# Ledger of designs, part 3: miniprotein binders against Uncharacterized protein C1840.07c

Target 1, 306 residues: Uncharacterized protein C1840.07c, of Schizosaccharomyces pombe (o74480)
Amino acid sequence: YFNVNQLFDHEFIKVFPNFKGNVEAKIKYPTVVYAIGDIHGDFPNALDVLSAAGVVSPVFPHEWTAGNATLVQTGDVVDRGPDTRKLFRWFNDLHKQAEKHGGRVVRLLGNHEFMNAKGDWRYVHPGDKASYPEPSEENRIIDWGHSGEIGNLLLSEYNVTYKDNTTGSHFMHAGLSPEWAYREETVNELGKELLSHFMSREKIPEYLEDFWAIEGPMWYRGLAQLSEEEACEVALNVTKTLNVNRLVMGHTPQFHGIVSRCEGRILLIDTGLCSAYAGERAVLRISQNDTDSIVEAVYRGKIVKL

## First folded at step 7 (miniprotein)

Design f21 (from z1 with R6F Y7W)
Fold by ESMFold2-Fast, scan of step 7:
Structure f21 (fold): chain B 306 residues (1-306), chain A 119 residues (1-119)
Amino acid sequence: as target 1 above (306 residues)
Amino acid sequence: SPEDLFWLAELIEFLIMWVERAKELIKQGKYDEAEKLLELAEEEVRFLKEEAEKLRKEGHEEVAKRVEEVAKKLEELIKELKEAIELAKRGDYETAKELLERALRDIEELAEEIRKLLE
């Protein structure tokens, strides 16, 4: 006897403003997938929009409130902002909480995770470095290595891509060309091999060079930047190869909010939400039942159908 | 190497995106947000200048010259936008508007330089 209205007393709604919408969506659409793009070390802004979407509690310690839903974070948690360690720990804890409710938190590798593993720290915030005890630089090298907290999490828990079969959605950090979509079954393995080689500070094997190149899975901007006509040709090819309805990606900032291209086959969810980029704070929500899907951008105080 | 040219192209695309975003923020009166973005852009222009110097030392004179020209244009744009913010914060909106209009012309010139660099 689940009565939704009895859960929405006046005080509860003040704390969880999008909770009613999320609960109604789950009753009408039993599968809900949320996605958040590039965070770049900005815990307050990530918290702001995830709590607005009803994924996490606005009350400390900001625990999972999305029940059996899936949340996908599409990479680039690190760089620009100071909250890197806090964010990686928070998402790991959210995953453990979600599992207890039949949900999950999927976490993907972005190019900035690879850069930090490689020792390319040109974008690391001073506050990130200061989060380590002295000697801070040495301790950060250890943490991003094979035996470190972050390094171990990235190798054991993170993937390059994720396919949600129920909604027919494929999630990636940057984009997949037709060539890499054809090789999708190898993408997660090759990415983990590359990450391990970067952590070892070794020259990468020749067979990994095209993975890290401009047209590779960590950098490809074609779906976000090609003309509508050309992007649709690529998207139709890639969605057919992957057997999905849509492709969801970050990496290429959309400062005015989540962008849909090619009749919903391309969803660009990097809205530059970190304070450094001053973009809109948005979470993607995909709601699915046996007959229909609803794709929406969730902002604080409003929901926009895509 | 091809890898070096790839990093350079990505950096330049990011810088153009950020400068365009900063201009939009200034037009909206979001001066503190624009200032933060421009500070990040200044760091990236510094790295772009270092890459130009490296390319020149490696014997890639023509590419180095074009990268240096792009870096100089970006530096001028960032300076103009920062000056516009300072003037607007002080209530000198007319002079701020004149600097924003100059920055718009400089962005058009930069787009032409980028086309030459990518050739």
Scores: ipSAE 0.223, ipTM 0.628, lowest interface PAE 4.5, mean pLDDT 85

Design f22 (from z1 with P2L R6M)
Fold by ESMFold2-Fast, scan of step 7:
Structure f22 (fold): chain B 306 residues (1-306), chain A 119 residues (1-119)
Amino acid sequence: as target 1 above (306 residues)
Amino acid sequence: SLEDLMYLAELIEFLIMWVERAKELIKQGKYDEAEKLLELAEEEVRFLKEEAEKLRKEGHEEVAKRVEEVAKKLEELIKELKEAIELAKRGDYETAKELLERALRDIEELAEEIRKLLE
């Protein structure tokens, strides 16, 4: 913290009248968190909206430009589109770049990452398979295993949930029921155990069955699909249990853009940005200071306050 | 298995979302985008039928039968939406509108079948 008036005398303001206002605005909201939902192998569309939001450069090699901000990707990078390997490498590189500037790229596990680790490849694009040298399917099995580039990244760098304490925002792929919110401290550990068992192609222990079930952390759609009244009841319970202001999730497509429910307690950010889904390209932006938050949906050429 | 039932419910849910999105795209005159989405939906109906057959072989005949009924209704709905696109492209908007209204009724019936399936 420092007083911006001490930086700009009358002569400086005379030459750069808008400069002080821009610096003051950034100082007013020193914490910025961006979030992008389900990408499903579509690098061009992810790049398009992340560059529109100022997170990455539109110029090759599309490096990090968001300074000390946080970017959260809420899972489902894989399936439907061909650019899976390129996307995982790009986000890994963006995280390394962001760290040099005091920022970070948080990458979360979606149900499609678990499905691919398990060997359920019914949604894998032919272009994803063709990205591997022959024998392509055998090399993909290796890459998604314990010692592979993707498999090792998912086990070592990826979590199921992320809580940003500064903004009071909880991020995950699908959602937490009240029951699972009560157990939130165990979610990342259980998720890593399940992922490892799937990679080993072994039967999962009984204690992991509820985690992978339809009401479990990787599949729960209640916050997105229940009536407004019921979803708000769940959201109020879950936000209180987790001590956060809002819940941010992908998984359930919102084809017209980012959706806010329950007075901003639920933010649905899977906008079907993959070209296969014909949705909108959107990035969530949360700007925070000690007393105030601005929550916005960033589209190409348009910003909408939520 | 319980996991197979979960995948089946997820696949049905996704198919309905895709079909509803395609209908909205048709209303907006975005015929090429709608057609592409419906082609993907047709591929997924094939997987739905394969899952139903797998459930039947595992002894879950009642669930498999209900899934097959849902798959058949989705196929009919996709066919109606594709026909509506072709009619609209030819400028036959009145017949296209009639097919879209029929699709609306089919979607409502499908929603009830899925509610019963998830019970």
Scores: ipSAE 0.046, ipTM 0.537, lowest interface PAE 6.8, mean pLDDT 84

Design f23 (from z1 with E3L R6I)
Fold by ESMFold2-Fast, scan of step 7:
Structure f23 (fold): chain B 306 residues (1-306), chain A 119 residues (1-119)
Amino acid sequence: as target 1 above (306 residues)
Amino acid sequence: SPLDLIYLAELIEFLIMWVERAKELIKQGKYDEAEKLLELAEEEVRFLKEEAEKLRKEGHEEVAKRVEEVAKKLEELIKELKEAIELAKRGDYETAKELLERALRDIEELAEEIRKLLE
């Protein structure tokens, strides 16, 4: 039996002055979903904010500390920064750890994962390439292929979208238009089919062209970039079609932190946390009970209600 | 290919976002951070010019010209922002402010060029 009162002794509060508030919040809101957007090869910055949010330990080897919570990473782990292989291995290990506690780590495909699978490496950091033994380019091709560590992981463990039924939240890399929301049940299947074709260096079939197009699930910026009025019209349609309360997406950087639009129906969580983008380090936290939810942006040193 | 045009469109939009961010950093007095971001933007402008040349060689003359026009406007905007940083660092805040206001107007022109490119 774990006695919560023992956590509030004088010595513990002295070391962790904010711990009591966090424990009280967890008791009041037993279901918690965290989300982190585009990381772009920046392990130190991802670690900084995930540890600030209490998702992982700040102490090596940076293990899962979020109990039965869910963490969603919305894609674009690769490119710009050097830590790609380390990040994919770390998130895979975090998922295994979380499952032991009744939690999970959901990992989504971003457009940059597709670009790397197809051999478009224009944004690959030299440090990423150098992480492979010589011949480095050939070994990277193998790793991002069907039988490679990363390639196999993307095909077997990663999805394009994720719906959390408990909070009524739908997670995606870029955005879903009303047309693609209507076809949502096909999105994960079509995305994995496209990924497989890219790994094979095959010309994509015509029926996959609209999936990869600018208005498709990997690229759509309408929810992030349309005027508030137009974005709200789209969000109301999409949330109704998907039967959710909110849409959570990365892909379109918000350099001042997490942005909420349309009374919380749109949450933009790509904050440009990679050092190359000079953005903000933020994690989304959705806390749920039987009657209500709290949606917050967690930064190191402050928490902002959205 | 059509996929190559999508990559160019995304790159151009991302460059606009970087330039907007640099302008914001300059207004906040974060000059070192703005300079680093503008260095990344300069690298992307060079890449954009290379892609325009590839498009021309592939027979996409009209798209290549529009990509080159956007690259030229981004290059000029980056130059204006760098000049504003140097002026602000030297204490010439009024001239720096005028350059930032000009950059705001130039961004609207870039948005219009992007709409034409994506249509």
Scores: ipSAE 0.158, ipTM 0.616, lowest interface PAE 5.2, mean pLDDT 85

Design f24 (from z1 with M17L)
Fold by ESMFold2-Fast, scan of step 7:
Structure f24 (fold): chain B 306 residues (1-306), chain A 119 residues (1-119)
Amino acid sequence: as target 1 above (306 residues)
Amino acid sequence: SPEDLRYLAELIEFLILWVERAKELIKQGKYDEAEKLLELAEEEVRFLKEEAEKLRKEGHEEVAKRVEEVAKKLEELIKELKEAIELAKRGDYETAKELLERALRDIEELAEEIRKLLE
């Protein structure tokens, strides 16, 4: 590695006293990863924060503007708000647009996607149901099934977790316990099996019961809710097992904005951005080069280093 | 079933977070946002009570009773916060402050009841 003070002698620095700062400011971060947490059917609020972060255009038709960057949506697009169908279509279109620029939109399954697939609709907004032609309930059942637009999209395009090797970041909806981090290579396969069984309205096999349980990948809150000391112990174990620098998750609302725990090993990005929860609107941004990373929370009108 | 208990635990945890958020909004003078959030919380408490009734009909009386106790405490807390908003809007800040202080104590008690429910 090069020390700039060794590269340029004292006489050069004396003549150009701001040169070091200007050189450091020109360090490019060729890899940028954005992440957005739980949206819960709120298209206007998702659009607001993604446009503030420069990921999408604020002008209709709200096209991808993030070049070769990656956007990760960590699940829970459905429930509470009315814009479910619009959001799933929009993210699918954004992925197609991003690919043309060498970027991508990664979309993860949240517990509410599984709940809707299994027919547990207690949190469905009336506006979501009204988005279907009559008979609206039957048409929604079809759409969330194997052959439906949403059901097929979730089975073919969505995963439970995503690892970004360049930044060393692992993305999940809720959290991974040490047990499930050890079994991470099976998590996406087990999640797709569970989703398929739920869509078929079948009793789940015993081997999938632990996956859907309270300490399973769709529900685990330990990294978000345990004391700092305990959460950090879990995070150190999990990051070592997954060979990553940080864990990024939604699911557990942080109404005042994105929260960093355990010296950046835990990033909690569900800010309750849906109007139903009245939380802050935020997008996580991770910028990476060969030697350095910058982790920031992007809000409308301000950027906060984490 | 254990799955049904997980859904109820999830709902209870979420309701606690909503009530805590509403309290913060009230302290900031954001009364309309707080009222909307509390109205949504009231709807979820009604659902929690319905699930407790289902559990009782299925023979899970002890669990149903604990869920009902948590739901009743949440309902009382939501009413206290809505009353605090109304008093603050009328300029009765002293009584509003007393209700908010009681809500702080009630949230601490609810956290203990949730720990007991989820054991």
Scores: ipSAE 0.248, ipTM 0.651, lowest interface PAE 4.6, mean pLDDT 85

Design f25 (from z1 with M17F)
Fold by ESMFold2-Fast, scan of step 7:
Structure f25 (fold): chain B 306 residues (1-306), chain A 119 residues (1-119)
Amino acid sequence: as target 1 above (306 residues)
Amino acid sequence: SPEDLRYLAELIEFLIFWVERAKELIKQGKYDEAEKLLELAEEEVRFLKEEAEKLRKEGHEEVAKRVEEVAKKLEELIKELKEAIELAKRGDYETAKELLERALRDIEELAEEIRKLLE
């Protein structure tokens, strides 16, 4: 049990001004949902922004400090950076801590998790491979398989999408087309089936081909890349189909910070926070009560209303 | 295969984001960050060339040629941006600015070629 009262020290609040704002929002808004996009193996940058948002302690061992809030990580923890194993373990431990306080850490599958399960390692950092004991590549194959720590975690704890009913927010890695929004009830099941087939190095069944295709849930960029007018038409269709107020996604980098489109119906949260991408470090915060919601981008030393 | 084409399209779109980000970093004077990002981009361009050769061997000559054209333009663009960084680091800001302006035109031309590739 971590003593949360020590984090409300006045000296601590001076170092982390966003932490006070986070506490004030929670008093007026009993439901708070945080989201962090693509991390790509960069533990220091993920820690930096999550501690700035008051989700975790800036002091080792970097424990959960968000009480009964929900944190959503929208996939792509792996590749580009070296800290993959550390990050998967850290988020798993944060979830266990959050549950003790009535909160949770929701973790989603990104296309890079599927690629690594499949054995497509073209983007794996040498430091990630070196994190395994010799023989390192064989041990990494085992870890990303059905019997491995990461493989078991992805199959048992991770989903493709997550809907937060209280805020009316739907979280995904890349995006959902109107076609896939209609089939949303199948998305988590199909994704886990595909993941299992990739881990087995099996030819995928025909019915899973559309799921993994360019317009599929792991790759779709339409909401992020179409013109404002066209993206808004798609977003209005998808939000109506899913019965939500907003769609939150990573996958398509926004190097200058979190981007809101279509009057807040589209929130693009992949800010390229990994050092390899040199983007901004940002966390989305949605604060909700029975009548109102506040949607904000949290940066170190700055909060921007979206 | 259709899956390989999807990976190539994804990679090319991502390379454009990296190149645009590197250009912005150069404008901000963040030369070391831009250089590292361009080094990563160079590795991915090398991969594109290898995939184009595989596609050619599989009988997909038209697609292979388009992937090669995109890879060549990305390679030229990355070279221009790396040269702009070196000039800026040694204080030749006028020549660096001229190379950045050329890179902007090359990005526009590259976007057009990608539209043709995705056809």
Scores: ipSAE 0.000, ipTM 0.420, lowest interface PAE 10.3, mean pLDDT 84

Design f26 (from z1 with M17W)
Fold by ESMFold2-Fast, scan of step 7:
Structure f26 (fold): chain B 306 residues (1-306), chain A 119 residues (1-119)
Amino acid sequence: as target 1 above (306 residues)
Amino acid sequence: SPEDLRYLAELIEFLIWWVERAKELIKQGKYDEAEKLLELAEEEVRFLKEEAEKLRKEGHEEVAKRVEEVAKKLEELIKELKEAIELAKRGDYETAKELLERALRDIEELAEEIRKLLE
């Protein structure tokens, strides 16, 4: 194992203080998983914290710098902010770059991706609409459809949940109730079916109604909002069913930073980082070796153990 | 429809978070950011009123009336929050805090009303 200062000069470390910590963690812990919650069309804020965490370069064109690590984005890239198309293209490019180094960028579906696919655009920023040539609304419908760039990307590359076996971490947009944790093996398939039906602008089949309901995987807030005691009962049930150590989710904003509940079994990573919500900008980092894991919230200029 | 009631519940929860965030931003002197959150909420209320009109035209009079009542209460809450921000900008922070706490209680009462509708 070698000295990290020999790899990076003083000026590099001064400009990117959190980058050195990431390299050191990766040397001691061969598996590193990063996660970022709801972005809501805010490219500058997503870039700010991902570069602070050493996941991407702060220098244009902001390429992947996390080697063989995994980055998980837990959905809700769209709405509120203007940079939707740029963000989807950027994450797709980051995934291709990561693969060249043995890493990956996992991208999950949030409820706002489903809303946009079904034509519910009440949250769409004017700048997002203006990113399309006229007729802008018709071109946006095409882009979010089966044959569109975004629509095809969501159907082919995005899932509802992701399990990282090495860290024992299960990633989701909103939350999984005990009922949906029991049915977890069907969640990605049902989500893709729902997304396809929404893109077709057709009434959903009855068997998909529970999936899209308030207690379903795209909306469930129980793990984030129930009392500590009740949330821990749910988390213990769900982590046992999924055979994982922790559940990581966005969807329910935590404006002061990443929140850990139930002795680390629940990690709430939607910090409202977009300028519209003005929350703290944070990235979750999980570092794993054969015997130990370190779970941390990474902010610009500050790292907090969870 | 059940869809409309679910959407209203989500909006109210979002407003509770926005009130807490607005209070923090006011304490930090970030009034423009707080005001931006409330402008987004005003757009949602406008959309809900349009949905209520559609429901009424489709023959769902009772549901439309209830959605309109909720939208009107949300509109009044947003107005109270904007008044609190103006008071804080003028240095009347004590009155602003009282209005924010009242608005939070009013939002919690409205959330309870919507939960009962879903039963």
Scores: ipSAE 0.012, ipTM 0.450, lowest interface PAE 7.9, mean pLDDT 84

Design f27 (from z1 with M17Y W18F)
Fold by ESMFold2-Fast, scan of step 7:
Structure f27 (fold): chain B 306 residues (1-306), chain A 119 residues (1-119)
Amino acid sequence: as target 1 above (306 residues)
Amino acid sequence: SPEDLRYLAELIEFLIYFVERAKELIKQGKYDEAEKLLELAEEEVRFLKEEAEKLRKEGHEEVAKRVEEVAKKLEELIKELKEAIELAKRGDYETAKELLERALRDIEELAEEIRKLLE
């Protein structure tokens, strides 16, 4: 994948004689953004592919190894699998570690985070509940509330969307319709308001109903499910409105690996990596310099250019 | 619990993905993985029936009836796929193939019904 010969020819070496002391890949592509989709409580599978991508150490305690890179997790850490608390703590610790190296771990809200905050626990694994001391249900309610560890993290550290300006990539859990792309500046604020109301078990104000609706930012599947032609029309509109090169989303499972649509304007990264879904384990990697970008799917033992 | 039809739409959509994925696993000979996924699909169908009952209690009789019809068809598909796995494990590949082809046709028909339901 990393072939530096065409970039560091004889003329470059003559001008920069000390380049041998530098990491060539870092010089060629100084900005790297990784993204991982829906994890659904599966720590072993998330660890497996993040370590394969070089984001974390395969050796306990599985610390950050990606230097100044950015990792984006696009939501749905909770449900189906048992490792919810472990995953939220791990990602929070990874962010603290990344900051020491000039990197970051961006964590987004998925619809399942909102469902759990709301008290809709139909998909909660028994092992997740067992991670709490008795009475486990009451302690889980506290943890997912305003003053709880998870609740406080979601309100203070998590957003609905994230824009990476260097790569021109916009990250979201599900998708943004043209209408919501136009209102993108309000999305994070409205999402935090909704999350807080769900945690309080309060009736939802009418002005938040559109946000949580099927065409809203937490549920929209159009970019993933419309025909290639229709999805491209939407993607061209949305990328223009957001001033980005690509849209990256989870939520709509792609069991055979990461899918690129509309000449790379749509990247679908929910591969169903949780063992319950039996999908491929994948991490998206975007490598950027001043003139170009390389977009790849990283699997265990294989890297595929998108 | 659906606040409106959004949870229902998501649940039905996801069940179709489960069934299609299980079919692919069966074709690959990954019977244990397919069987586990179909067990999860059966659990989701039970949730779908609970949502139909809730909709009926809320006065949405026509929608509830349509959801119940979809749930019944999904149960039949899951049963067919589980039977195909058992036949393949016993070496009856001919009958397993016939059952898989029938399930594929049923999935295509169900996808169209769901699209019409969600319109």
Scores: ipSAE 0.006, ipTM 0.447, lowest interface PAE 9.9, mean pLDDT 83

Design f28 (from z1 with M17I W18Y)
Fold by ESMFold2-Fast, scan of step 7:
Structure f28 (fold): chain B 306 residues (1-306), chain A 119 residues (1-119)
Amino acid sequence: as target 1 above (306 residues)
Amino acid sequence: SPEDLRYLAELIEFLIIYVERAKELIKQGKYDEAEKLLELAEEEVRFLKEEAEKLRKEGHEEVAKRVEEVAKKLEELIKELKEAIELAKRGDYETAKELLERALRDIEELAEEIRKLLE
């Protein structure tokens, strides 16, 4: 993929008019943010929709093709499917590639990443375990520890939430209650602290109990499951507190595709793309300029305005 | 502990999600996929029983016993849902849908009972 945005400014475009048509559409929406929800170890399905959205090449080794765009993965890469190690390595490589083009790949922690760090492996696919040399369980414990490949990656590069200032979009795995939105500045720090304690196989300190609770940032389903009126009341409060236009989250499956609630203030992007759920494969796309935004669900073969 | 009770609530929510999805798969004529999803529901019931055992070890005998009773009822419901899949395969789609909707209502009632118990 030839990333035109990396090479051209307005003076350069004037000099090379043969490239004008190709770059003009990107100039209308200079900021593009993609987001993909829960993957649960399903590399083929993640690849299918990310390539359909133009984020990655459909040709091996499936490299970054989204130029200076941002991709946000909202957690739960692990469990249910076998491709966990492959997916973490792939997203890490995509981030390195994206940076060379002025883009980025933001990767968030889901509750299943915390569960695996803690040693709660009730959802681990046999193929995930088999990806480690014997003794496979001991080697998996090491890999998900603070000195392991995955453990170190989660501690050093993953966050609990991400705010994209240009689009006014706040990304999270599950949801933020009004209480946790008010405390949002502490969320990434508390999350990494909890993750470190779990990797050390220590009991949860009392001050982290509310963070890991069912109403906490890793588990909250209120924005996805409350009635439209109640969810919208929460979303208006939360978006005001966070100073954003929209909240983007996974965690609560929407099998028929991406769902928009409260006039676009809530975007539910966990579409159950893992093969076990037979959900729609979708990527969220937010295109932004100084005056307008376009919010779309991208499927293979169609794009739906939200 | 409060953490163990939190996991029980999440397991119940996953069960509701899986049963709702099985209903949609039946509507689409995807009976084998619906059956696989009910197998995932059976797995969640097993995890529910494991969490109940943890509660027993912590001295919460009454709560653990009640959760085990709920898990047994869920196993019975899942068996009925698998029978609904067989009915759908025979072309009795309306009966299958009715059984799934009844089972989902029963699971939601059990989930509410457990949430009250876990508070």
Scores: ipSAE 0.012, ipTM 0.456, lowest interface PAE 8.3, mean pLDDT 83

Design f29 (from z1 with W18F)
Fold by ESMFold2-Fast, scan of step 7:
Structure f29 (fold): chain B 306 residues (1-306), chain A 119 residues (1-119)
Amino acid sequence: as target 1 above (306 residues)
Amino acid sequence: SPEDLRYLAELIEFLIMFVERAKELIKQGKYDEAEKLLELAEEEVRFLKEEAEKLRKEGHEEVAKRVEEVAKKLEELIKELKEAIELAKRGDYETAKELLERALRDIEELAEEIRKLLE
């Protein structure tokens, strides 16, 4: 244990006050999990909030500074903005750096990753397409296929959901209904099968249709949009089935910042941080020790306890 | 197909969210941000019309007609919001306020139409 003020001079703390707070939290709590929601091709805004949260260096933007912490990105890196390839490479590099420090970067599949694998490019930014050498469309098809850089990453390293046992937190892109929470052990397998079929441009097998449906794991908005009473009934069922304390999800934009529902059982972290949506830029931080947990929304210059 | 209906439902939901957010930005005087968001809403309406045409070609005339009606109401709402921004920029705040109030009533009507569509 040491005095954190000795690590940072007065000028550094003055310019980056959240950095000191993150270091202090890590010293007192051995487990820290950060989560960032939908990015939609906006590297500058993702960098802004992750550096504000102390996950990446404010001086060297490609440098991981979160030590042995976990960062979870809950999907929808692609579409709307131009920086898709840069973002996928950045998160992959951050994961490699994190592993060297005993940390990790968990990356989840969003519905927009599936749409792009399928060839539904209605939301692709022109700058994303222009990031490929000519013939740009053909090269993008290859990159999002089984042997492409992005396609291979999604198949080998990305999952649909992630459970952090130490904090008792379950991360997902959209939401899980009670029916899909009961089937949670199949969700990652079914998601990978669907992704592979989409990359092959094959017709969806009948047994995968309900996974991709409106009430399926990639689209379900019930936890975010049902009335507080109804959402709490669902959340209590789902958290009991999954044996977790909280459910963390993106997909349904919360323009004014991270939203907590049902006494912290639901955390909505898609704040529409991309410039196209003009939402608040926020990162979730969960700090855990043997006796307690602190759940916070981190903004540039402000931290809010949830 | 069931997949087409899923995309339609999500597209309509996002369009409502974009319009509600644009209304908030206009009230805050964030006109440039509201204009950018309305440009996204216009793109979504274009996709909605393309989906309606696809449904019509597949023989789903009744559903296509309902989707087209929702698209027309969204176009009118976006037009009202753009006009409100233009008037506010020119200093005509009273007329801008009237257009925002009309847009609010149109959003409420749209919400009811969408509820009927998704039944």
Scores: ipSAE 0.379, ipTM 0.720, lowest interface PAE 3.3, mean pLDDT 86

